# VHH binders against q8wuj3r1227to1361: the designs that were tried, part 25

Target 1, 135 residues: q8wuj3r1227to1361
Amino acid sequence: NDFAYIEVDGKKYPSSEDGIQVVVIDGNQGRVVSHTSFRNSILQGIPWQLFNYVATIPDNSIVLMASKGRYVSRGPWTRVLEKLGADRGLKLKEQMAFVGFKGSFRPIWVTLDTEDHKAKIFQVVPIPVVKKKKL
Short names: E, the ipSAE of ESMFold2; O, the ipSAE of OpenDDE; V2, 0.75 times the mean of E and O plus 0.25 times the DockQ between their complexes.

## First folded at step 26 (VHH; framework vhh_7ubx_2)

Design o2 (at its last fold request DockQ between E and O 0.55; V2 from the best seeds 0.63)
Fold by ESMFold2, look of step 26:
Structure o2 (fold): chain B 135 residues (1-135), chain A 118 residues (1-118)
Amino acid sequence: as target 1 above (135 residues)
Amino acid sequence: QVQLVESGGGLVQPGGSLRLSCAASGFTFSDHDMIWVRQAPGKGPEWIAYIYESGDTMRDDSTKGRFTISRDNAKNTLYLQMTSLKPEDTALYYCARGWSEKSYHDYRGPGTQVTVSS
């Protein structure tokens, strides 16, 4: 029903089940290092598989997430978005797209788009990812 | 070594109230987010309340304010206050660890049965 994908440098990463898709990119080299999905049964309960997955993501990683179909838009799994740079308390709508970061700082390009009909992010991320000084 | 032990369940009439407790041991309770989850027979687990280590709660109005999660870090205890209970709330209720900045290992308690019937 929904057209959902994550694309990195021209390569598409498809989705097979309703839920969320995750793509991890090494922030030093810009290469995709992981692609996986989490179906609604994981998102609705205790999302230990998702928590453990995110815990193993290396620091300095870009983390892309996108919803597929009717995903579970509430619950404990959304804690992961906060750990990757999203604001606490943001209410997810029927669709979401997210560009996050795992590391000790929050890049300015961390972005969440959530809408009832369509969510889309187009983002160019500087590689390597580095912490910028304030002026 | 991690142990979570729920109590406070039982048989309650529709419209009644219960307070569930979860006693935690074997880990630093204050370092963990905590979750109340329920599971009715033949259904998958359903989270019902989430509390951060700070004591803040995850915003969710699916229960329409009937269920309130709280914690007492001095007593290593998690609570769920349930009011206006309905037959559809009948389930095994258990507590579980949520996200933690320190070592994360999956764990849940054995649960306490809540039955709402006339």
Scores: ipSAE 0.495, ipTM 0.732, lowest interface PAE 1.7, mean pLDDT 83
Fold by OpenDDE, fold request of step 28:
Structure o2 (fold): chain B 135 residues (1-135), chain A 118 residues (1-118)
Amino acid sequence: as target 1 above (135 residues)
Amino acid sequence: QVQLVESGGGLVQPGGSLRLSCAASGFTFSDHDMIWVRQAPGKGPEWIAYIYESGDTMRDDSTKGRFTISRDNAKNTLYLQMTSLKPEDTALYYCARGWSEKSYHDYRGPGTQVTVSS
């Protein structure tokens, strides 16, 4: 089965099993802070592992999700998509690519470019201005 | 401490009905989504129905036409009304908490056995 995968700055984040892959990006720094996967056996039951994982994602995080292979397209786990910005009742397709945001964080520097077979996410991270103080 | 206790299971004939209850304590029930899941012998847990704190529901297609999830916040109780039961519905039925804004753990009861047999 065809699946979506997540690549950040040329680095692919593998998943060992069919299901959902998650990559968390710090919205301020633009770096990957964590990644994990959830197999279908988790998704089809009580997905407490996923709930806990997402619940503990820091605010101001960008959350990337992609399906690998045949995944459970419906179930309680989809609740996290809603919490990350998806509409309730979203019907997931055979392949899933999702960009969400933890909390109320909605950075304007995040751009999604979609093609028929690829979705590219661009992030422009602000460069900190170093203020020089005279001693 | 979070506690969930399922009840209402039993032996029923095919085509019969059964109503399961889940008594919740140790947390603000009304603030939490709830889930019914079941586990048949040799199989992993499978979700049946999900009910939001708002009362909206999500249901598995295999049982959607036969099972109904509901809640009574005043009684801190979750319900699963099962109709047109089939032998395939034989399983241990659990209730569990759904999504939480806070940290989440595996909060579910010990389960109640439902056996559908002639």
Scores: ipSAE 0.821, ipTM 0.924, lowest interface PAE 0.6, mean pLDDT 88
ESMFold2 (binder alone), look of step 26: mean pLDDT 80; pTM 0.795
OpenDDE, look of step 26: ipSAE 0.796; ipTM 0.900
ESMFold2, fold request of step 28: ipSAE 0.409, 0.447, 0.483; ipTM 0.697, 0.719, 0.728
ESMFold2 (binder alone), fold request of step 28: mean pLDDT 79, 79, 79; pTM 0.794, 0.790, 0.790
OpenDDE, fold request of step 28: ipSAE 0.800, 0.794; ipTM 0.913, 0.908

Design o3 (at its last look DockQ between E and O 0.56; V2 from the best seeds 0.00; counts 0 for: pae E 2.1 > 2)
Fold by ESMFold2, look of step 26:
Structure o3 (fold): chain B 135 residues (1-135), chain A 118 residues (1-118)
Amino acid sequence: as target 1 above (135 residues)
Amino acid sequence: QVQLVESGGGLVQPGGSLRLSCAASGFTFSDHDMIWVRQAPGKGPEWIAYIYDSGDTMRDDSTKGRFTISRDNAKNTLYLQMTSLKPEDTALYYCARGWSEKNYHDYRGPGTQVTVSS
């Protein structure tokens, strides 16, 4: 079973090729603004398409990623996970799911789950996304 | 404006060593990640080693620890130390910029040929 998808507010976004899929959500209004996938051939080399895509994501965006099938789990492309809030040097296994953020701060809900056979995140994200304040 | 110029390639016997250099100009070298990539005839490009602006590294397992990437930010220079060279390491080796906050196009040098032959 090559079963992988990203679900946002009940709507599923499936993937058809091995690699990673990405869903971008506007952090101000909470609407999905893009759904894109990057196949393994892009991930294996210098992943300029992925670097460029992430660099152009608007600030204050929620960025969801999920692996499909046997994806490339190492290499230069993983730099984008760090830019979206993942810890540096985290080792990816054969499956991954990620909830990240493009912006000048790191929300507490940024989360990566990676396992050899399945990875899953269920999370509720407050909208609009703002820095937490002290009481 | 941006330029990357590789040097240090050549013909070497199996088991030998080479040190490749990549001279950078036209940008702030210390603010950018850097990559060594190789391409053998009839094959696609293959990343070999990646170095962060901080000097931390990641490496493709296919070289099995034989290749070490390093940088000297004061000299705007990227290095690849290659040891225990094998005939399958024969390729064009080039440096490229990695992640950049505002870079929408990769910049690569013309490469330096490494040939490993008895």
Scores: ipSAE 0.437, ipTM 0.705, lowest interface PAE 2.1, mean pLDDT 81
Fold by OpenDDE, look of step 26:
Parts: structure tokens; C-alpha cells; sequence
Structure o3 (fold): chain B 135 residues (1-135), chain A 118 residues (1-118)
């Protein structure tokens, strides 16, 4: 399988579609509460489905994303990453791995990896997620 | 009631210019990102330009050299300045409401037709 995937606590969430896979984790309990995939075609133009889905994600959720395929380096959908804690001005490549956070603050452990051939993140996130200041 | 109304479209010759406007109402315009989208016959919608609530912009590579997005929050209006228009720019042009501080909802206007032809 050449597609990107997400694994949480030993459980793999496969995607049968080329595009972006999303897994949502409750930041208080650490349980996966939802997962979905978006085809590349949805990321072209205006990704209403992605926007709407992200809008429904509860606050204090850890959001994992993985993608593979031809993407525009920038586009409206990258705003989603920004809202989930990514830096502005993202230049995406063919593959992406992302650990984000839906909430009222930007955790320091928010991470984005972009590569042409391989993107991977191994992340340990403290549960429950709490607001902390960077030293 | 959220409402978006595009204007400024029309028939122009190749190399010409147009300035599209989008009048917004029914929401706090300044709190939302805004988007210009177009759809050509037989093609799916494609984004042209995105402007943040902060005023920062991102633009598609195919048009960023020719098209400029801007906004006037005092007038609740979004703009798209188009220059060096090409026949392939022929499409129905929409303005759409983007992300806000709270969430995102799908709102767009009925569109304005832009036709580039000699």
C-alpha cells in the first residue's frame, strides 16, 4: 500500500483512497473518536467537505492527518492546517504527515512533516492535553 | 441571512482587464476569510485566490501573476482584479466565504460570468 496511513496506539487506520486521511483523538481521554478520508479531487477547488468536517471537530481534539499525492503547494485547504496549529505559508510536497490540535491554543507539539517521497511523524502527546507556555 | 453577490463580469478581449466585486452581508465580513472561485464549462470548481481575515493572501500559480485579491472591510466587499485575461479564463466566477474564528460554512454567491473572446 503506497498510500499514507495513520496508526494510533498500535491500531492502523487504513485509507483506500488517494488523498488525505484524518483521525480525530479526544484530547482528554485519548480515544479515537472519528476518522475519515478525503479524495484528492476534493482538495482541488474548494474543499467544502473538508472544511465542514473540520468545523465539526470538537475543541480539545488532537487531529492527525496523512496525505499522499499531487497537491498544490498552497490552497484553501491548507487553511485547515493553520487552524489546527500549523504555521502559515506552508509549502506542501507530495506527502504530508501532520499532528494538529483543535482548540483555543496552539500546543508546542503540533508538527508538520512534508516530503516529496516520504513523510512520517512519530508523536507522543500527553493526555489530557493542557495549555502550556513555551519556555 | 448570509448573502454574497458578485458583479463586474462581462465580455472582454484577450489581454483585457476586469475588476470583480463581491458584496457581502448577513455576517461579520471582517471575521471571515474570503475566496474567489471559478468554474469553466465542463470543469470542476477551481480556486483562484484566498484572502485571510488578516488580509494576507494566497493565490493559485496559474493566475497569481495576473489576478489580485483584495478586500474592503468597511464596505463589506471582496475584489478580484484581473489583468491580461486569456480565453481560458472564461468561466463563472464565484465569491465564497471562507474560514472564521469559530467555524466554516459553505456560502457562495450566484456568480458573475466572465467571457474572454476575440
Amino acid sequence: as target 1 above (135 residues)
Amino acid sequence: QVQLVESGGGLVQPGGSLRLSCAASGFTFSDHDMIWVRQAPGKGPEWIAYIYDSGDTMRDDSTKGRFTISRDNAKNTLYLQMTSLKPEDTALYYCARGWSEKNYHDYRGPGTQVTVSS
Scores: ipSAE 0.470, ipTM 0.735, lowest interface PAE 1.4, mean pLDDT 86
ESMFold2 (binder alone), look of step 26: mean pLDDT 80; pTM 0.796

Design o4 (at its last look DockQ between E and O 0.73; V2 from the best seeds 0.61)
Fold by ESMFold2, look of step 26:
Structure o4 (fold): chain B 135 residues (1-135), chain A 118 residues (1-118)
Amino acid sequence: as target 1 above (135 residues)
Amino acid sequence: QVQLVESGGGLVQPGGSLRLSCAASGFTFSDHDMIWVRQAPGKGPEWIAYIYDSGDTMRDDSTKGRFTISRDNAKNTLYLQMTSLKPEDTALYYCARGWSEKYYHDYRGPGTQVTVSS
């Protein structure tokens, strides 16, 4: 009842600690390559662990994020969402779910859902991830 | 080697103003977003202002518009203009590097003390 998870191709990646969960998927083959959580103490102040983690994610990676419980919904860590394709200046509410991308372009499936009580995304992403050609 | 040095702190009465500076050296200042952070005794660190490498700032309402972050990339200097200071603003203020496309190492200055008391 008070849980959050990320699910990829039927496999669940739960978190029991308040904060943000992150799952990284290789965009060439669609396999999960990383699952990490960042508790609120990391998200406060200077979020060096999160910044470094995202900076080292390989290009052409799908990055899933979801909040758990009372997470820190403001502050420098939200810069990471922008680097993964979220709009600058978007106000996060008490819950969030995000499908982002690490790379030199922004796929159309990049999506952020944020609400006070529940945030949920169900998304199918074409693999391999390729840059869309204009018409 | 990387160095961040804060200055401009001191004792000020409630309602007063201070301008903090952070001099940067040993890295390409313009490649980094920058952060002002404060830490009061017995409390954890609290970010108070974030500025992008472009000069844009992250939206926030924790200081009710009383603090303004700015940067001068030509002088490798970060600034914090504080106005309408309150006793609750008493803390050690330090600057830190934010997001960068290059490999990120956690680095911050030693801080400058701001004390707001009558």
Scores: ipSAE 0.503, ipTM 0.753, lowest interface PAE 1.8, mean pLDDT 82
Fold by OpenDDE, look of step 26:
Structure o4 (fold): chain B 135 residues (1-135), chain A 118 residues (1-118)
Amino acid sequence: as target 1 above (135 residues)
Amino acid sequence: QVQLVESGGGLVQPGGSLRLSCAASGFTFSDHDMIWVRQAPGKGPEWIAYIYDSGDTMRDDSTKGRFTISRDNAKNTLYLQMTSLKPEDTALYYCARGWSEKYYHDYRGPGTQVTVSS
């Protein structure tokens, strides 16, 4: 019944609404700071609620996103994914899972999975998140 | 103070064309993404086109073949060129400032009415 959810350290963060689920993790402490969902109706127009929410996320936060059900796969809201480290020119499909980062750099562990039927990411992120110099 | 003012709407026949403009002020226009959105009677707002600060664009599938978004940073103006207009394009058309990492406000204009009717 739960087509999509986010789990952090054994704790699940489900959403009852079609759209996207968001979980924010503090990059220093590794604890969940907040979680929320955004319905398709928000994503269909100008997603101010999403924009404002993301803007309030502290720097050095890990941002997890997962789609649920049939969600709006295209639109201005996808710009948020790019700003959180996703590649530009995203072509999202029926499902997506995303591990992003809000900060002054793009960590190598930022990842986006897009699939027609199922998207899943299992990832370990080092805490605290630190900027690495590329060799 | 951030301000956005749309213009160029009006009554047109099916198959006609319109060019909407959005005059921006109160912020560094060139540093921001911009969006065209419309709201038809009885429907919720829907995005039409998005233009990045870089000039790249994304467009809704229903309109991308007929509508083109562009910007003139020197004039602080956003444009929407509409062609082959249809009755279902009738709506109030808004321009809005796109996402920013420090975006805490809802910045859009009052809209310009586009009516397509024979």
Scores: ipSAE 0.639, ipTM 0.812, lowest interface PAE 0.9, mean pLDDT 88
ESMFold2 (binder alone), look of step 26: mean pLDDT 80; pTM 0.809

Design o5 (at its last look DockQ between E and O 0.41; V2 from the best seeds 0.00; counts 0 for: pae E 2.2 > 2)
Fold by OpenDDE, look of step 26:
Order: sequence, then structure tokens, then C-alpha cells
Structure o5 (fold): chain B 135 residues (1-135), chain A 118 residues (1-118)
Amino acid sequence: as target 1 above (135 residues)
Amino acid sequence: QVQLVESGGGLVQPGGSLRLSCAASGFTFSDHDMMWVRQAPGKGPEWIAYIYDSGDTMRDDSTKGRFTISRDNAKNTLYLQMTSLKPEDTALYYCARGWSEKSYRDYRGPGTQVTVSS
């Protein structure tokens, strides 16, 4: 079952392996600057490769993530979601879709969808991304 | 320079308890996630407990009922309380910073040996 995927401006970013698919969008230009995936073997244990990758993501980037297949839904790697704006205490399900932000603030449009059967987020993000406060 | 030094390991009988400590220096301890990792002979390293900078914790299913991770920011020290130890818990136990920007090995101590045997 593959009920989570990433599509940006009509282009799908597939993953060939079970795990997490990641797409990084420049918050100023609105274009995809990189994409990669992390298989379960990386997610299991100590996913320093994921931590390192996320650390290298430039500030003011929109980070999209989606699960592929039977991904590892628990472990230290989930901290990445929180660092990218997700709420703490995440209880991931069989599928996940995530729109996060790499930067010094937490945009209101950051969102995580977790479902047992499907996860989908349709998100419109204003470009360029600017810091805003809720009144 | 980041330095982590584990202590408290040793030889214990099955069902015994140990409390591991990790002394941290060279960085603002309170601002960083920490974790305990172990590596048994012939196996790869595995995380067993993770503690957030906020103090929240996560533990793997195999140890969460027996192991407790905690921290004392005033002492720059990380702890792992182990109870009901089993032979399969025998491993080298490492203290490591979580959310590392490079290989976790760069932010890990030399380890303390825990051996559970009758």
C-alpha cells in the first residue's frame, strides 16, 4: 500500500524504497532545490544520515515528507518532524504526509497528517515565505 | 570540543540493575537532545532511549519497560537507569548527542561495557 506521495507543481517525486520521501522547496523562489529518500534501514537505529541531511537544508526552506510503504514510524528520526515544525508527542500511523519549515519560526501552515490507511495534504504556501504572527 | 564520558557499566547477574552516567562538556548540554545507544557483539549500534532538550523522552519497545533515561542539566549529566537486566542487554553502551549535524560518532563517548551474565 502506497497512499502517501509528494507532488509539487504537477511533478511527482516517487521513492523506490520503503521509508520516507523528502522534497525541499526554496521558500523564496518556490522551486524544488533537492529531493531524496531515506529507507527503513536508515530510519532504524541511529539515523544520523537523516539528521545530517536536514541540518544542511538551508533556512527558509519548505520541507515535504511522505511515507512510502511500511515505513519505520518510531524512533529518533521522528525528531526531524518536530524540528521542522510538527507538534511534539507525535504518534505516527501507517501512512504520513508532512509539510514542514526549516527556519527560525514555525509557520501556521506547517501540518502533519497521520492515517492508518492514507495520508494526504494539499497545501498552498505563499512564496516568498515570510515570518508572520497570528493576531 | 564536544566530550562525552560514560561510566557505571560493569558485570551484573540477570535481573540486576545498573545506573549509567554520562558527563558532558564542550557544549551547552541543556540545549541538546541526548540519547543512549548500545552495540552488542556482532550487531550494529541501536538506540535504546532518547531525551529531548525539553526533558521529554522516547524509548524503544524492547527496553522502555526496564530502562529509564533522564538528565540533570545543572550537572551536565545524562543517566540511564537499567533494571531487570538480561543477558541480551550485554553491550557497549554509548552516550551520544541527538540531532547531530554529522555522524553521531563525532558526538559520542567511548562507551561503558555492560555485561549481564550468571
Scores: ipSAE 0.629, ipTM 0.816, lowest interface PAE 0.9, mean pLDDT 89
Fold by ESMFold2, look of step 26:
Structure o5 (fold): chain B 135 residues (1-135), chain A 118 residues (1-118)
Amino acid sequence: as target 1 above (135 residues)
Amino acid sequence: QVQLVESGGGLVQPGGSLRLSCAASGFTFSDHDMMWVRQAPGKGPEWIAYIYDSGDTMRDDSTKGRFTISRDNAKNTLYLQMTSLKPEDTALYYCARGWSEKSYRDYRGPGTQVTVSS
């Protein structure tokens, strides 16, 4: 259905509009520093608001995204997912959930779930986020 | 100053073809992704095709392969080849700057009108 939210350490960040919701978490302390949404009209056109938002996310940030409703699952805005660690060329379905990272390396916990009816990720991220030298 | 100038629009019959051009100046063209977007009267803008700085492309499946984006970095020019045009393709077509590692500001041109009518 149209119920969508992002939950971080027990706190819920619900979505009130169709499109994507974004939550940014500081990778050093694990605290939420930003919660923003982008409507389908922004995703469908020239996505400069989303590009600008992601470009200004501080390095060493965990970035969570979740779709709500029938979002725009294609287009230039998906470039943002690549910048946050998603593989280029993935075909998004009608729903998505994403755990990404803004920084100089790609953590192993970066993940994308995309499905036609429901997308969900449950992920534990080690804090502070550091580049792993060995297994 | 960044400048994007579209050309090549016009009136064409259904089933026809048209090639749009976009001349770029005032920035390092090869450092930027580029895109074509269109806007029909009374509607919001709709992206049509996107090309990475590498030359790889991202297309809208809704055009069913009728539109092909390309770029010529030596001439600072972006192209859109349109075929099998339909009346629903009637719109103002814009060239727009996409993502860049060196700049993230979006710029678009004034657009070129494409009208598909019998």
Scores: ipSAE 0.426, ipTM 0.693, lowest interface PAE 2.2, mean pLDDT 81
ESMFold2 (binder alone), look of step 26: mean pLDDT 79; pTM 0.789

Design o6 (at its last look DockQ between E and O 0.67; V2 from the best seeds 0.00; counts 0 for: pae E 2.8 > 2)
Fold by OpenDDE, look of step 26:
Structure o6 (fold): chain B 135 residues (1-135), chain A 118 residues (1-118)
Amino acid sequence: as target 1 above (135 residues)
Amino acid sequence: QVQLVESGGGLVQPGGSLRLSCAASGFTFSDHDMIWVRQAPGKGPEWIAYIYDSGDTMRDDSTKGRFTISRDNAKNTLYLQMTSLKPEDTALYYCARGWPEKSYHDYRGPGTQVTVSS
């Protein structure tokens, strides 16, 4: 499966490796500040590289993730999804697409798509990202 | 300074049981996820069990029927109860914080050796 990718404002961020691709967007400016990928070999063990990377992501960042190939769908690395706003007890499948948020709150637009054959998210996020309370 | 110290390893026969402990200090233990990981000779590290700060757990399929992770926040201690041990469980077992704010590799113990042999 080579169809998984992340696109931001018309720019594609491809990954050549099986695993998870990550793109980080500044929540204030709306620009991509970093992108990387994590191989299955990282996801299978203690995913310290992933955890370290996520820890360095500035608060108020939008985090996009997409799987490629037969990624490791279970393990401690999935905690990152929860920390970025995904629900607990995730049942990931063969494909995954995720829009998360690094910050002190969980925006309503955080979303995870899991499918056996494909996953896709088209997401519009208001920039700048602001915390809102329901009246 | 964050410190993790594993104990409870040893030599056991197949089918035996061991209870590993991990003593934590230098941080608020109750606020952190914890992980048990093992590394067998010639193999890379593999996760065994994960426990959330909330106490919820996840375990790998190969060991979830035999291994149980738990924590005692009052004692700042992480546990791994192992039953029905197999030779393939022979490895160095160590605990680590599951979600660090800084360098993850610094939040792991030196490990305790588990050897399963008849």
Scores: ipSAE 0.643, ipTM 0.821, lowest interface PAE 0.9, mean pLDDT 88
Fold by ESMFold2, look of step 26:
Structure o6 (fold): chain B 135 residues (1-135), chain A 118 residues (1-118)
Amino acid sequence: as target 1 above (135 residues)
Amino acid sequence: QVQLVESGGGLVQPGGSLRLSCAASGFTFSDHDMIWVRQAPGKGPEWIAYIYDSGDTMRDDSTKGRFTISRDNAKNTLYLQMTSLKPEDTALYYCARGWPEKSYHDYRGPGTQVTVSS
């Protein structure tokens, strides 16, 4: 679609190019530490820039992703979603929104919404992000 | 010292088949995703097929199912089975790690040339 952004605690992070946008939030303090976008030419080809970016995200980070416009919905770049907690083999549709996590465990709030006309996620994430113990 | 070495390329007629190999050393091969990439004259690099450490695969529709990626973890070797080859498949084919692990750079081999002509 022609309207896409990520919003964190009232601040919007818009994207100017078709592709995906990424916002990284520190899971200990809940502050945005990075905002980056990846245009379709990167997603269509060999996405080394995206792979390296995600590999260097600090552990215990919340990672938000959203599609902008007609994005590339297939290819090796989608491995990023699985590394951040999405299920393997998921088919992306024309739009996507994703709340993921970089760390040693998978929080229950990790969520992917993908639809043909619009995708939207609203989440309240407890800070600090911690693994809950069994009783 | 990560090293990848491709082999199995050559001159082949249209409609022919080739099996490319990529020998890996200097890392635990079974822990890494792998990818085959080609670069045709006058074009940028193009991914062909991707294989997970689990053996699951993904491939680009541009090859129309003619190319199959596989791995033999016991031999530290990645394969690309190519069939129904066309002149537009002429390119340098190389393997690489599909996901950088604890690294800022990827590793790739020098490649093996595939030439499809009559």
Scores: ipSAE 0.371, ipTM 0.661, lowest interface PAE 2.8, mean pLDDT 81
ESMFold2 (binder alone), look of step 26: mean pLDDT 79; pTM 0.785

## First folded at step 27 (VHH; framework vhh_7ubx_2)

Design ctl (at its last look DockQ between E and O 0.44; V2 from the best seeds 0.00; counts 0 for: pae E 5.4 > 2, framework grips)
Fold by ESMFold2, look of step 27:
Structure ctl (fold): chain B 135 residues (1-135), chain A 118 residues (1-118)
Amino acid sequence: as target 1 above (135 residues)
Amino acid sequence: QVQLVESGGGLVQPGGSLRLSCAASGFTFSDHSMIWVRQAPGKGPEWIAYISDSGDTMRDDSTKGRFTISRDNAKNTLYLQMTSLKPEDTALYYCARGSSEKSYHDYRGPGTQVTVSS
């Protein structure tokens, strides 16, 4: 059985629906300030809910994303990744994991792993730590 | 009653520039996210750029950075600065207001025509 979750400083944040899950971490204290998921129906077309969510993320926030199941890997929603530090012109495969940042600079630890079968990032960030598994 | 009225379209040569405006009325403009969309004859609508109520922007890669969305909340006006225009940019351009309760926008304007031709 495949599953996806985001782990921050020992605490796991599972996702219950196919799509993407998002965890936001305060970059000053390293504590999780929100955990939200976006099902595939929200990712279709122009995803106003996701765009508004990302716009309200406080500056200096670490943003973790992970796919669950077969997610919508194309479309306008993917611009969120570039806003959070991913390379422009990225192409997502069938699975993804992402460590991004909302702020005025792009930290060196921003990273995207996207593959057909599994995606996994283990990352140590100066304040918080992030770990993602896909089994 | 929500009103969105676009202006600034017209005929331009390839490589030219245009600045589109969208005048908003009938709602608190500063509380809403906005988007520019274009539609060429016989094709479906294509989003171009999004701007949040706080001024955060996202844009579609298809314009390759040639188009810039902005807003002036004091004037209730949304803008689209277009540069390096190409014949494939020929379309009806319209603005739309986002809705937090829907996956799509809830209001749009009638649009302004942009034609890029030699």
Scores: ipSAE 0.117, ipTM 0.526, lowest interface PAE 5.4, mean pLDDT 78
Fold by OpenDDE, look of step 27:
Structure ctl (fold): chain B 135 residues (1-135), chain A 118 residues (1-118)
Amino acid sequence: as target 1 above (135 residues)
Amino acid sequence: QVQLVESGGGLVQPGGSLRLSCAASGFTFSDHSMIWVRQAPGKGPEWIAYISDSGDTMRDDSTKGRFTISRDNAKNTLYLQMTSLKPEDTALYYCARGSSEKSYHDYRGPGTQVTVSS
């Protein structure tokens, strides 16, 4: 029962704390521009910090999210993810791996492989790997 | 000291409208995201809407289409325009800074009561 984690260009972004890990990649250059984590104790069903963080993410960014531990998902969570391109009506489960995009940026070279339980990003950018739990 | 004061609540009939205001002081209002939260008796707090410092908005589906969050940075005021009010909208409505949980708990107003009843 491994937790979902994010790896970008060989660099892992694990968290020792339960919560949500976020890695932001520049969609044009392929570099990681930011990485942060949000403890479950902070999010507690109203992901206000995540709202703020997502709002500051530049357009043309690829946003990787992975959850560790059980998090409380409420309506606001789906709204946050919708800002990053999640389908409306998304039902969140106890564990999450998510690939999103800021703005209208939707590169075709970002794919999800549900069979391998990972997200793949290729071309121009270093290939990050997100081992995911199915949403 | 950070101070938030909600106003505009009251008793309205179903289908009615209210506009809530939140007057902010003690901090640079324009630099902070803001949220509206409501709490009905016996229920936990319910997030309603978020507006970033840049004006980006998010709204909960329960109020989406009926409620609109906005801000006037020149007036240091946050707004919640409520339309098509329903009895289930009855709650104490809070304005809060949305930068963190601590901010939410520490930097919110006393609330303004909204009661929707025929």
Scores: ipSAE 0.077, ipTM 0.479, lowest interface PAE 3.0, mean pLDDT 82
ESMFold2 (binder alone), look of step 27: mean pLDDT 80; pTM 0.793

